# VHH binders against q86b00r158to499: the designs that were tried, part 20

Target 1, 342 residues: q86b00r158to499
Amino acid sequence: PRNSLQRAIDRLKNKFGISLKGSFEEEFYLIKKGDNNNSSVASLLNSIEKLDHGTFANYHSLDCYGDILEKITNALEEQGLPIEQLLSESGSGQFEITIDYTDIMEACDRHIIVRQTINSIASYNGYIATFIPKPFDGLVGSGCHAHLSLWDTNDSNLTPDANGECGLSLVNQFFIGGLLKHSKSLTALFNTTPNSYKRLKPFYWSGCNVSWGLDNKESFIRIPSSPFSATDGCSNFEIKTIDHTSNPYLAMAGIIHAGFDGIENSIAPPPPTSLFDQSVLNNQLIPSNFEDAIQSLKENHYLCENIGNDISNAFIHVKLAENKILKELSDDDQILKLLELF
Below, E stands for the ipSAE of ESMFold2; O stands for the ipSAE of OpenDDE; V2 stands for 0.75 times the mean of E and O plus 0.25 times the DockQ between their complexes.

## First folded at step 5 (VHH; framework vhh_rezetamig_d1)

Design m02 (at its last look DockQ between E and O 0.02; V2 from the best seeds 0.00; counts 0 for: pae E 22.8 > 2, placed apart)
Fold by ESMFold2, look of step 5:
Structure m02 (fold): chain B 342 residues (1-342), chain A 129 residues (1-129)
Amino acid sequence: as target 1 above (342 residues)
Amino acid sequence: QLQLQESGPGLVKPSETLSLTCTVSGGSISSSYYYWGWIRQPPGKGLEWIGHIYHSGKTYYNPSLENRVTISVDTSKNQFSLKLSSVTAADTAVYYCARPRYSGYDAKTGRYYYGMDVRGQGTLVTVSS
């Protein structure tokens, strides 16, 4: 899969002189281990609720999680991974770590190291770190949102254009047009378990709408604004649906080939949308389950061939088999099994 | 369609209390997923977080302002308010009500940083005689 991403990177660069940079927002829960390991989903949720007394508090949140978060951040810094952000989500024991953006291959490598580091530090210190997309029905889900930007061969950011729609250059709009065209197929690469689709629901800010827009948290492609967007344009775009069940190399290879299609064929995205309204139709949503997503990918010969037919066929076969096994479990047993993986 | 609108006087005399109200429409202030806050921008300076209130009723204030700030909520009117007592010319600023999101953490200082991705238009409050 790393070789598949390298071929995608080379393809975009050789044809258009464009490279992709990015970073992942790594969302996860920290669960303190009980006497006999947390043995049920209900006991896991109770452990989070008792431990997390801090809510958006300036410096008061450090009393609840400060020690483990400090150990995690120190370990990441010691490995040369510059932390851009560490956030505490409201009332949930959920955290987000973002490493500085870089070339997309290195960003994928960093994604793996961040997960390994968080898991290792948590385990040694009496915690379970979980990246499961929706471990708790009553709490927000966990994704690994990708922030992406296009760059030329002189290392200049091609994404912003203050005069462009949503502050984006025309080439980036075509890239997005390709992403939206392929969004249903890409979902199979981004969201690879039945649990993933418990997170991907309208009104959950998960990005289920096949649309794009400035600061639109319900869109598949969100364009983050800054105080300088009116004068400088928007420097990056965000894909919100990606979760930790994805192989980052396959996910990014799919993104590059989809965007390549958009640029090569000058695919204009639809008009940008505002934050959700109630008139959004079902044909404007990504698939609601893995079987429909994987069927869309199977039918997408363009993506499968460019990623590599052998790699795509193996992915489809393995993930269908895994999903069949998971769907035979109760919801709670799925979570307990997924804790071993994510 | 969430909208936030500041209201209150644009001129406050020194030593008096600055009082602003934020009216929220298109969403509920009681939502368990958000907190509600105040940010200001003094002339020629960067944004300064004042404080916020969360669904549980807990308030959190910038330590430099803590002894002068009160943030409160009126859920029946879908509003939240700022009171800043004993104002001086240094409190002249554009005041924004917002639904802040954390934007960063500095491990060396232990400080969280906030963005204003959902905010009102801002209202200038001038402190002068």
Scores: ipSAE 0.000, ipTM 0.110, lowest interface PAE 22.8, mean pLDDT 80
Fold by OpenDDE, look of step 5:
Structure m02 (fold): chain B 342 residues (1-342), chain A 129 residues (1-129)
Amino acid sequence: as target 1 above (342 residues)
Amino acid sequence: QLQLQESGPGLVKPSETLSLTCTVSGGSISSSYYYWGWIRQPPGKGLEWIGHIYHSGKTYYNPSLENRVTISVDTSKNQFSLKLSSVTAADTAVYYCARPRYSGYDAKTGRYYYGMDVRGQGTLVTVSS
């Protein structure tokens, strides 16, 4: 998988002189372990610190988990991972950590290390960290949103253009056009479990709409605005649908090849949807289940070929098999199984 | 854990008023972080935003329904309600109460936008004589 990404990176650079940089927003839950080692999902849910659901970016949530979060932060920093932000998310016991953006390969490496570190520190300190997309019914899901930007050979950010649509350069618009074109197939790379699609629901800021737009959290691609967007353009775009079940290398390889297609063929994206538009919701959504997503990928010869036919085929078969097993489990057992993995 | 539950009649006659109540548990509707709203899904159609209310009583409605919709909050019961007047067959749908975390107004389109993080299981309301 890592080699596939490298090939994608090289392809983009060699053809267009463009490189991709990025970072992942790592959303996860922390659950304090009880005395029972064989905890049911219900037991785990009950072990989550009972906080107000209005605790997005709330200091109280951070205080309740202060000790463990400090340990996590220290561990990450000791490993040379520069933390851009740590904040409480919407769910009780839910947090988000973002490492500074870097070259996309390194960003993927960091993504893996961050997750492993968090899991390790949590476990050592009597917590369970879970990166499951939808670990509990009724609680907010967890993703790993990818913030991406295009760069030239002079290490200049190509993404921003104050005169461009949504503050983006034309080349970045084409890149996004490619992403949207391949959005259904990419979903298979981004969301690889049935549980993933419990998170991916319209109106939940999961990015289910095959669209892009300024500050539109319902869009597959969100363009974050800044106070300087009017003068400087927007520095990056965000893929919202990615969750931790993805192989980051394959996901990014898919992204790069899809974007490559956009640039190479000048695929303009549809008009942007800056804000939630109900009409857009009715028009085009990402797949609502893994089967549809994986079928789209299977039929996408362009992506499969460029990612690599062997690795693509292997991925498709393995994930189909895994999903079959997961779907045979009860909801609770599925979560318990996923807890072992994520 | 926050839970929302819709309640009300599943059948309403044309020209009458649809009335639903959402009971909130596991959290207070008096929270300043969220709105409390209603969405619906007609058969074979996508989700449609109806409107939402802030705990202060400030309401925002879908312009297409604004003249017929009333949303209210009862903080004492930790409930909020929907009233839709002059219903027709077009109002047949599964109705959901929801908690939008974010809301805004697009001046260009004249539309409200929102994102939510929790909703009820939904209740089917059929408009029929």
Scores: ipSAE 0.000, ipTM 0.220, lowest interface PAE 13.5, mean pLDDT 87
ESMFold2 (binder alone), look of step 5: mean pLDDT 78; pTM 0.779

## First folded at step 7 (VHH; framework vhh_rezetamig_d1)

Design n01 (at its last look DockQ between E and O 0.05; V2 from the best seeds 0.00; counts 0 for: pae E 19.8 > 2, placed apart)
Fold by ESMFold2, look of step 7:
Order: sequence, then C-alpha cells, then structure tokens
Structure n01 (fold): chain B 342 residues (1-342), chain A 129 residues (1-129)
Amino acid sequence: as target 1 above (342 residues)
Amino acid sequence: QLQLQESGPGLVKPSETLSLTCTVSGGSISSSRYYWGWIRQPPGKGLEWIGHIYHSGNTYYNPSLENRVTISVDTSKNQFSLKLSSVTAADTAVYYCARPRTYGYDEKTGNYYYGMDVRGQGTLVTVSS
C-alpha cells in the first residue's frame, strides 16, 4: 500500500508538477481502566462518565486528563512530531491532536506513529485509548480529518486564490471536482467497518454530503476560512469522513488519483453549499453502509487500476470477510471486538 | 504585470481554418496554478467560451464547438493557440485569450459558469469571401 501511494505521488508530480502536503486531526477517547477489567460497553461508558463527574465536564475535563495528555504530548515531541494543536472535543473524554502538516507520505507515516504512541502511553498509564469511529451511541464519533494542500516544485502553495471560488485556485477546484466524482468509491477506502457508518449520518458534522463549501461541516470537502482568507485565499481543504479504520496509504493513494482525474479532465465541482442552505438535504450522500461503498469501488475501474488491481482486489476480499464476521455480533460485542483493533 | 496579446489574421475565407496565437508576458504558461483559454464575442451578442488548456496539454472545449476546435500550447515560446476549422460567417467575432479564475457546471440550471481574471485586448476576425 505504501508503494501504491508512492506511485500516486510520482504520477501527480511527473504529469502536473504538483505535490500534496497534509496532516490529520486525530480524534480519540481516553477511558480509565477499571477494576472490572472493562468487560462491557456499559462499564466503559460508566468509566468515562465517572471520571468527568457530572456538571463540571466543561471546566474539569482538561484538569482530570492533564497528566495523561502531557505524557502523550511529550512522547510525540520526543519522536520529533511537531504538535500543532491539542483540544478537548465536544464528546466527554474525547480529544483531538493535530500534527503540523508535511509532505503527504510523511504525514501518513506520522498518522500511524501518533495512533501507536497514544495507545502505548495510555496503556502504560492505566488508560484505554480508542479510535473506534462510533464507540458509544450517545457520544460523538471519532474521525481523522485530513487537511490537504497542493504545492508546486518551487514549494509554493497552489491551493489559495483570494478571488477564486471559496478562496481556491482553479487547479484546486478541479482537484476537488475529482474527489467529489469519486467520493462514493473513496468511502470504501476511508470507512472500512460497519461501525464507521454509525458515525456517517446527516447532521452529525461527519461530512456525508457529496458537496463542498466554505466552513461547511456537513460537506465531504470543507474549506476552512481564516482572518486572512479575504486577502490571501484559503490555504487548504479538509476531507471530513476519513476514520481510523482506514489504511492511510490506500486512502491517500485514492485521493491523489481522484484529484488527478479532476485536474486532467477539468472536472468542475458543483456550486458550493453552506451548512444553512435549505437545499443541503437534496445533495447526494455517500453510501450508508460498507457493502454499497465497496460495490462502488469495485465498479470504479479507474481507481482500482491506478491503486493496483491486485491490491484493490485483496482489500475488497479481506474487508468484506471482516465485515461479515463483525455483522454477526451484537452491537456491544462489535465494540468490544473493535476495541482490540482501534 | 501579466499581459495577454492575441495575434493572427483578421480576415479568413469561408471553409478555411481560423488560427490565432496568444502570447503571454509577465507570467509563465508552464505554471501549475493556471489554465489558459479562449473566448469570443459575435457582433451584438454576449461572450461565448471556446475552451481551455493546461500546461501539460490537456484541453476542455465547449461542446457546441469541439468538433472544430483545437487549442494547443507551446511552452518554449510562452504561447497558446486556437484553431477553428471550417469557418462560416457565423464565426465572425472578437476573439480573446484569457486566464480563467473559476469554471464550473451548474446542474440545477444546466448552464456553465465561469469568470476570468485576465484577458487580452481582443482581435476581430471576419469570415468573408
């Protein structure tokens, strides 16, 4: 898969003189290990609620978790991973760590290291860290949103254009057009478990609308604005649906080939949408389950051939088999099984 | 300062090929940031886009013209060109080269939308015997 990404990177650079940079927003829950061995979903949820202690969650969460978060941060910095942000997310016991952006192959390598480090530090200090997309029905899900930008061979950011649609250059608009064209197939690479689709619902800010727009949290592609966007344009775009069940190398290879198609064929995205637009519900949605997503990928000969037919076929067979096993379990048993993996 | 300048014959006979060149100065057509395009304005009518090209050579043409249109790029001369074959009097227009800022298709209205940040002065091409 890492070789597949390298071929995608080389293809984009050799044909168009374009390189991709990015980073991931790493969302996860921290669960204090209990004396009951954390043997049920109810006990895991109780552990989160007990630690936050009622009405003080807004003020108390960073204080209660400060020691473990500092240890995680220190471990990442010791490995040379420049932390850009650490935030408490809206879910109780949920946090987000963002590493500074870099060349996309390194960003994918860093993504793996971040997950491994958080898991290791949490376990050593009496916590369970989980990256499961929707571990608790009553709490918000966890994703790993990708922030991406296009650069030329002179290390100039090609993404912004203050006078372009949503503050983006035309070449980046076409890259996004390609992403939206392939969004249903890409979902199979981004969201690879039945649990992933519990997170991917309209009005959950998960990005399940096949659309794009400035600061639109419901769109597959969100364009973040800043105080400088009016003068400088928007420096990056965000893919919101990716979760930690994905192989980052395959997911990013798919992204690059989809964007390549957009640039090569001048695929314009549809007009941008806003979060408060009455027509948002009329936009197409990404697949609502893995079987439909994987069928879209199987029919997408362009993506499968460019990623590699043997790699794509192996991915499809393995993930279908894994999903079959998971779907035979109760919802609670699926979570406990996924906890072993994510 | 980026400048675009059209050049080519102002008079073309029916059934022949209209050929125009756009010379770019103050910028590079090899840039990965920009596409390069042609538009025209027939007498008494609005602007009509013709097509565009990227530095790699890939093109996109107005479907109503694509059977007769060729756009090409010569990066060594910092130029791109338009050929329109089998012309008739209906092809009489002011022709502009341009650098588009945005371009898209609105499926709700069924119309293309586009905008440009820079265009040339324009050159009148008359198709007549």
Scores: ipSAE 0.547, ipTM 0.829, lowest interface PAE 2.3, mean pLDDT 86
Fold by OpenDDE, look of step 7:
Structure n01 (fold): chain B 342 residues (1-342), chain A 129 residues (1-129)
Amino acid sequence: as target 1 above (342 residues)
Amino acid sequence: QLQLQESGPGLVKPSETLSLTCTVSGGSISSSRYYWGWIRQPPGKGLEWIGHIYHSGNTYYNPSLENRVTISVDTSKNQFSLKLSSVTAADTAVYYCARPRTYGYDEKTGNYYYGMDVRGQGTLVTVSS
């Protein structure tokens, strides 16, 4: 998978002199293990779900997790990962950690390290860290949003253009056009479990709409605005749908090749949308289940070929088999199985 | 147990704005799990989806009513509301507030299908002079 991404990176650079940089926003839940050593993970999860939201929120404030969060932060920094921010997210006990953007390969490497480190530190300190997309039915899901930008050979950011649509350069618009074109297939790379699609629901800020726009959290591609966007343009774009079930290398390889197609063929995206534009709701949505997504990928010869036919085929077959097994399990059993994997 | 209750006037004059409020009990509308919506059933006709809202303020409106519909949420009161402007006799119906759920996806159109999970008892709104 890592070699596939390298080929994608080389392809983009060799043809257009463009490099991709990025970072992941890592969302996750921390669950404190009770003093009872005998409580099954299932019991712990069930106990959390049954907690009153008010009580749960009080127990799972940022302050309550201060010690473990500090340990996580220190462990990451000791490994040379520059923490940009650590935030409490919408769900009780949910957190988000971001690291400064870097070359896309390194960003993927960091993604793996971050997850492993958090899991390790949590386990060692009597917590369970979960990166499952939708671990709790009543709580906000967890993704790993990718913030991306295009750069030239002079290490200049090509993404921003104050005079461009949504503050983006034309080349970046074409890149996004490619992403939207391949959005259904990319979904198979981004979201690889049935649980992933419990998170991917309209009006949950999951990015289900095949669209792009300023600060539109429902769009597949969100363009973060800033107070300087009007004068300087926007420095990056965000893919919201990616979750931790993805292989970051394959996901990014897919993104690069899709974007490459956009640039190469000058694929303009549809008009941008905003949260206030009701027309967005009438747009096509990404697949609502893995079977539809993976079918789109199977039929996408362009992506499969460029990612690599062998690795693509292997991915498709393995994930189909895994999903078949997972779908035979109850929701709770699926969660337990996923906790073993992620 | 979650309960939804519609409230508002049962009679509205033509060209005026229909206004209804749904009071939610037994659960918080601020929950990340659900969004909240309105449906109606005209006499002798099937159910029509009006729209729904997430606690964040994100809304979906039926395209047939989009220009006249406004749905809002009041998290402090655990309520959400419907406004339908420029009403006519065609807007006479039993109106229900509901907690919708996504139950399907159409690959051809790329649209999700929504259905009711929990709903109120409904309130008749008659548009008459």
Scores: ipSAE 0.000, ipTM 0.232, lowest interface PAE 10.6, mean pLDDT 86
ESMFold2 (binder alone), look of step 7: mean pLDDT 80; pTM 0.798
ESMFold2, look of step 9: ipSAE 0.000; ipTM 0.116
ESMFold2 (binder alone), look of step 9: mean pLDDT 80; pTM 0.797
OpenDDE, look of step 9: ipSAE 0.000; ipTM 0.220

Design n02 (at its last look DockQ between E and O 0.01; V2 from the best seeds 0.00; counts 0 for: pae E 22.2 > 2, placed apart)
Fold by ESMFold2, look of step 7:
Structure n02 (fold): chain B 342 residues (1-342), chain A 129 residues (1-129)
Amino acid sequence: as target 1 above (342 residues)
Amino acid sequence: QLQLQESGPGLVKPSETLSLTCTVSGGSISSSRYYWGWIRQPPGKGLEWIGHIYHSGNTYYNPSLENRVTISVDTSKNQFSLKLSSVTAADTAVYYCARPRKSGYDEKTGNYYYGMDVRGQGTLVTVSS
């Protein structure tokens, strides 16, 4: 899969002189070990420290977890992984860590290291860190949103254009057009378990609408604004749906080839939408389950061939088998099984 | 057949209260199936939800505006109203009344959010000295 990403990177660079940079927003829960055996989903919920509902950022969670979060932060910094942000998310015991952006191959390598470090530090200190997309019904799901930007051979950011739609250059708009064209197939690469689709619901801010827009949390592609967007344009775009079940190398290879198709064929994205516009009945959605997503990928000969037919075939076969096994488990047993993996 | 019509002043001075009324025709504001709401679109920006009211008087406001906004209903006139206090130039926008429908749940805030079913034609309100 790493070789597949390198081929995608080379393809984009050789044809268009474009490279991709990015970073991931790593969302996860911390669950304290040993307070209640941790052998059932109900016991896991009781191990999460309960917080006031309705708070986007909860400062109480930061105080209660300060020691473990400091240890995680220090370990990441000592490995040369500069942390941009650490946030307490609205769900009880949920946190987000964001690393500085870099060349996309290194960003994927960093993503693996970040997960490993968080898991290791949590385990050593009496916690379970879980990256399961939807571990608890009624609590916020966990994604790993990718922030991406396009760069030229002179290391200049090609993404912004203050005069462009949503502050984006035409080349980035065409890249997004390709992403939206292939969004249903990309979902198979981004969201690879039955549990993933419990997070991907309309109106959950998971990004399951096949759309894009400025600051639109319901869109597959969100364009973050800044105080400088009116003058300088928007510096990056965000893919909302990616979760930790994805192989980051395969996900990014798919993204690059989809965006390549958009640029090569000048695929204009549809008009951008705002969060309010997502209230329209019958919004186009990504697949609601893995079987439909993987079927879309199987039929997408363009993505499969460019990723590599052997790699794509192996991915499809392995993930279908894994999904069949997981679907035979009760919801609780699925979560317990997924804790071993994510 | 259902129609919503905004009415109110088009110019409001800074620090004063913006006041708009929506008249509902071709339907009843007392229907238990619907909420009644206000949205706005500032120049060059996207639509922003202001709030909703149920015919019983229960209100749901955008958290960013809730300390300045009041939405009320008058079932005898088949109308609902918006008051937005302490306005600034940032409140200049086209204001729409709407019949939203409960369409989703925001797990992060614990609030429901709403899609728009029917919308008025909108009225420009300018905040200027």
Scores: ipSAE 0.000, ipTM 0.100, lowest interface PAE 22.2, mean pLDDT 80
Fold by OpenDDE, look of step 7:
Order: sequence, then C-alpha cells, then structure tokens
Structure n02 (fold): chain B 342 residues (1-342), chain A 129 residues (1-129)
Amino acid sequence: as target 1 above (342 residues)
Amino acid sequence: QLQLQESGPGLVKPSETLSLTCTVSGGSISSSRYYWGWIRQPPGKGLEWIGHIYHSGNTYYNPSLENRVTISVDTSKNQFSLKLSSVTAADTAVYYCARPRKSGYDEKTGNYYYGMDVRGQGTLVTVSS
C-alpha cells in the first residue's frame, strides 16, 4: 500500500510538478474501564455517560480526562509528532487531535503512529480508546478528516486563489472535479466496514453529498474559510468522509489518481453548494453501504489500474470477506469485534 | 528564549556520511517534553522530515531514509546530531533542526494548542566529488 501511494505521488509530480500535502484530524472516544473486563456495549456507553457530564467544550468534562489527555499528548510528542491541537469534540468523551500538515506520505505514516500511540497509552492507563466510526448509536461518529493542499516544486501552495471559485485556484478546482467524479469509488477506500455507513448519514455533517462548497459540512469536499480567504484565498480543502477503517496509503493513492484525472482532463466541478441549497440534499449522495461502494470501485478501471490491479483486487476481496463476517453479527457483537480492530 | 543552531561541514563527498549538530540554547534538552527533529529542503523541492529524537534516546526516522539516518542526543552538551550515511547528490539540501512550540491550554475551550515550531537558520550541505 505504501508503494502504491509513492507511485501516485511520483505520477503527480512527474506529470504536473505538483505535490500533495496534508494532515488528518483524528477523532476518537476514550472510555474508562470499569471493574468488569467483560463489558457490554451498553456498559461501555454507561461508563462514558458517567464520566462526562458536559457537552462540547465543557471544562468540567475535560477535568475528567485531563490526565489521560496529557499523557497522550506527551507520548505523541515523544514519538515525534508535531501536534497542532487537542480538542474536545461533540460527543461525550470524544476528542480530536490534529497534526501539522506535511507531505502526504508522511501524513499517512503519522496517522498510523497516532492511533497506535493513543491506543497504547489508553490501555496502559485503564482506558479504551476507540476509533470506530460509529461506536454508539446515540453519539456522534468519529472520522479522520483529511485536510489537503497542492504545492509546486518551489514549495508554494497552489491551492489558494482569492479570485477563484471558493477561493481556490483553477488547478485545485480541477483536482476537486476529479475527486467528485470518483467519489463513489473513493468511498470504498475511505469507509470499509458496515459501521462506517452508520456514521455516513445525511444531515450529520459527514460529507455525504457529492458536492463541494465553502464551509459546507455536508459536502464531500469542504472548503474551510478563514478571515483571510477574501484576500488570500483558501489554503486547503477537506475530505470529511474518511474514517479510521481506511488504509491511509490506499485512500490517498486513490485521491491522488482521482485528482490527477481531474487536472489531466480539466474536469471542472459543478457549481459549489451551501447548506442552504436544497437541491444538493436530494440529488447525489455517496454510497450508503459498503456493497454499493465496493461495486463502484470494482467498476472503476481507472482507479484500480493506477492504484495497482493486484493490490486493488486483494483489497476488494479481503474487505468483502470481512464485511460478510461483520454483517452476520448482532449490532453489539459487531461493535465488540470492531473494538478489537480499531 | 529557545534557540537552535545547526553546525557541520557544508561539503560532503558521495558515499560518505553527512554529519550535523544542533546546539540548543535558552532551554534544556533533558527537561524538555518535546522531540528534537531534523528537516531538509533540497534545491527546488519541498521540505522533507528526516527524523527526531526524544531526550530519552527514543527515535523516529522517515521510512524513506530510515536505513541511512541516525539521530543522537548529547544531554551534557545540550545538543543533538544527525548522521546520514551513503550520501548522494540527492542529499544536497538546506538542513534545519527544529522543535515544536507548545502554546498552552485554553481553559475556556478545554483545548490544548500549539504554535509554530522553532527552527534553526539552516545550513546548506552540498554533496559533491
């Protein structure tokens, strides 16, 4: 998988002189272990509710997790990860950690290290860290949002253009056009379990709409605005649909090849959308289940060929087999199984 | 105020080992909570992370360079160093030592936030016969 991404990186650079940089926003839940080692999903949920009596950004809630969060932060820093922020997220006991952006290969490497470190520190300190997309039906899901930008050989950001649509340069618009074109197939790379699609629902800010737009959290591609967007343009774009069930190398390889197609063929994205545009909500959604997503990928010869036919085929078969097993389990048993994996 | 300064030869022959040292002032490596890293920028190319070290000696290397990179720390001198073996022309770059800066904790939002990293001025290392 890592080699596949390298080929994608090389392809983009060799053809266009463009490099992709990025970072992941890692969302996860922390659950304090009780005395019972055989905790049901319900028991785990109750544990979360007992520890976190606050909502988003509640100081009291953070006090309950202050020590473990500091340990996580320290461990990550010791591991050489340049942390930008550690935030409380919307869900009770949910947090987000962001790492500084870097070359996309390195960003993927960091992504793996972050998960391993957090899991290790949590376990050692009597917690369970979970990166499951939708661990609890009543709580907000967890993703690993990718913030991406295009750069030239002079280490200049090509993404921003104050005079461009949504503050983006034309070349970045074409890149996005490619992403939208391949969005259904990319979903198979981004979301690889049935649970993933419990998170991916319209009106949950999961990015389910095949669209792009300024500060549109429902769009597959969100363009974050800033106070400087009017004068300097927007520095990056965000993919919200990616979760931790993905192989980051394959996901990014897919993104690069899709974007490459956009640039190479000058695929302009449709007009940008906002949350107020009702037409977007009804027309084009990403696949609502893994079977549809993986079918899209199977039929996408362009992506499979460029990612690599052997690795693509292996991925497809393995994930289909895994999904079959998971779907045979009850909801609770599925979560328990996923807790072993993520 | 924390300052980082790179030092070492600006010229290295092919197949030899590139060696650089970063001297840290205004703070102790031993008391730091943070890692100490090396980055480089080849001419006409983007920045590349090389690796880092914690004061305990724990290291991380970029997989692309892992087999050739050694980073070490000397707490007695408040320094850390980079060795890159078997250099080629592709290793010609401006090399920087760096450390991230922690900004603090926001009690209102409950967030930990970090600022930009502290870097040295950089030193050009040219690989040439």
Scores: ipSAE 0.000, ipTM 0.200, lowest interface PAE 15.5, mean pLDDT 86
ESMFold2 (binder alone), look of step 7: mean pLDDT 78; pTM 0.774

Design n03 (at its last look DockQ between E and O 0.01; V2 from the best seeds 0.00; counts 0 for: pae E 22.3 > 2, placed apart)
Fold by ESMFold2, look of step 7:
Structure n03 (fold): chain B 342 residues (1-342), chain A 129 residues (1-129)
Amino acid sequence: as target 1 above (342 residues)
Amino acid sequence: QLQLQESGPGLVKPSETLSLTCTVSGGSISSSRYYWGWIRQPPGKGLEWIGHIYHSGNTYYNPSLENRVTISVDTSKNQFSLKLSSVTAADTAVYYCARPRYKGYDEKTGNYYYGMDVRGQGTLVTVSS
């Protein structure tokens, strides 16, 4: 997986003189263990049901979680992980930590360390941290949105162009064209459990539409604007669907090979869409379940061969088996199983 | 300041090959940021995109012309070129070299079109005996 990403990085750099930088928005919930210092199935389920029923409605999460969040952020900074942002996502015990962007291999390595650190600090302090895509039916899901940008060999950002569509350079538009062409197959790499697809619903700001656009939270590719976008262009693009069930090295390898295809073949993306475009008739959606996503990946010989046929075949086999097991569980039992995995 | 200048014969006989060169000054065609392309305007008609090339040698051509078009790049001379084979009177046009930008799409046809941010002054090429 990590070697697959390195090959993708080398391929993009050797052919086009382009490198990828990025960061992940790490979304997670903190669940305080009940009156037990060790979690049990009954205690965890009770705590999850409490949050799901809105008992933390109007809860000011940063005020009530100050000590644990401070310990988490201190541990990350002491490991040399420069925290860009910490947010309370909904006031329901959900938080977002973003590490500063860097070269994509290091960003993936940091992603792993961030998750491990959050889990470890939470556990030591009487909490469960969960990265499950949709742990609570009544609350927002958790993703790990990727913010990405293209750079040249002089460490100059190639992504912005104030005169380009959505403030993007033509080469970045072709990269996005490739991403949209492969979006259904990429979904298998991004969203690898049945639970993932409970988060991926239209109108949930999850990015289900096979489209792109400026500040469009419903698009697979969102282009964030800033106060400087009109003058300088947009400095990055965002893939919203990725969640923590993904292997970040495989996800990013797929992204690079898809974008490579777009640049190599000058694949123009479709017209951009806005959040206020309610026309669903012209919008394709990503697969609504893992079986359809994995079938798209199986049929995508380009991605499978470039990622590595052995790696792709192993991924497909393992994830189909895991999904079969997970689908046989009740929703509550699936959550408990996923808590042990993520 | 970035400047593009077309050069080549202004008269080409039918069935022969039209050949033009664009010299880029004040910028580099080796940049990973930009594509380089050719457009033309037949008499009394709108602009027609011919194709473009990236510094790697990768090309994209207008499907209506692709069987007759070759665009190439010479990074050592900071130049790129157009060859259009088997010309007819219908190929008479003002030819421009340009640095294209994806500008949007034509809502009437639903097709994307390429704009430009810098182009040359244009050179008239006439196909006649």
Scores: ipSAE 0.373, ipTM 0.742, lowest interface PAE 4.0, mean pLDDT 84
Fold by OpenDDE, look of step 9:
Structure n03 (fold): chain B 342 residues (1-342), chain A 129 residues (1-129)
Amino acid sequence: as target 1 above (342 residues)
Amino acid sequence: QLQLQESGPGLVKPSETLSLTCTVSGGSISSSRYYWGWIRQPPGKGLEWIGHIYHSGNTYYNPSLENRVTISVDTSKNQFSLKLSSVTAADTAVYYCARPRYKGYDEKTGNYYYGMDVRGQGTLVTVSS
């Protein structure tokens, strides 16, 4: 998988003189293990105290988890991972860590390290960290949002353009056009479990709409507006649908090849949707289940070929088999199985 | 300051090939940030996007002209060119080279267009026997 991403990176650079940089927003839950050493993982999940879910970035959550979060932060920093932000998310015990953006390969490497570190520190300190997309019914899901930007060989950010649509350069618009074109296939790379699609619901800021726009959290591609860079355009775009079940290397390889197609063929995205548009919601959604997503990928010869036919075929077969097994399990058993994996 | 200047013959005979060159100054066409395009305005009509090129040589052509249009780039001269084959009187227009910045949709006409920040002064090309 890593080699596939490298090939994608090389392809983009060699043809267009463009490189991709990015960072992941790592959303996860921390669950404190009860004093009973014999409690099943299921019991731990059921014991999660429903704190007042009403406030985004709840200071109280940060305070309650201050010690463990500090340990996590220190461990990451000791490994040379510069933390951009640590936030409390909407769910009780839910947090988000973002590492500074870097070259996309390194960003993927960091993603793996971050998850491993968090899991290790949590376990060592009597917590369970879970990166499952929808670990708890009724609670906010956890994604792995990717903030991406295009760069030239002079290390200049190509993404912003004050005169471009939604503050983006034309080349980046075409890149996004490619992403939207391949959005259904990309979903298979981004969301690889049935549980993933429990998170991917309309009106939950999960990016289910095949659209793009300024500050539109329902769009597959969100363009974050920056008050500080308003005069210069927008510095990055965001993919919100990615979760931690994805192989980051394959996901990014898919993104690069999809974007490459956009640039190569000047695929302009549809008009942007800055506000929620019911028509977009009704007519242009990403797949609502893995079977549809994986079928889209299977039929996408362009992506499969460029990612690599062997690795694509292997991915498709393995994920189909895994999903079949998962679907035979109860909801609780699915979560337990996923806890072993993520 | 970026400047674009069209050059080429102002008169072309029917069935011949229209050829124009755009010289870019004050900026490099080798930049990965920008595309370089051609647009025309026939007398009494609106602007029509012809096509554009990237520094890599990748092109996009308006479907209405795709079979007759060739756009090329010469990075060494900081120029890009337009060739339109098999011209007719309908190809009489003021031709502009331009730097596109976005693709828009005109709801009134039902046509897509490219927004531009810079364009040349334009050159009239008349197709006449």
Scores: ipSAE 0.888, ipTM 0.960, lowest interface PAE 0.5, mean pLDDT 92
ESMFold2 (binder alone), look of step 7: mean pLDDT 80; pTM 0.782
OpenDDE, look of step 7: ipSAE 0.863; ipTM 0.949
ESMFold2, look of step 9: ipSAE 0.000; ipTM 0.113
ESMFold2 (binder alone), look of step 9: mean pLDDT 80; pTM 0.783

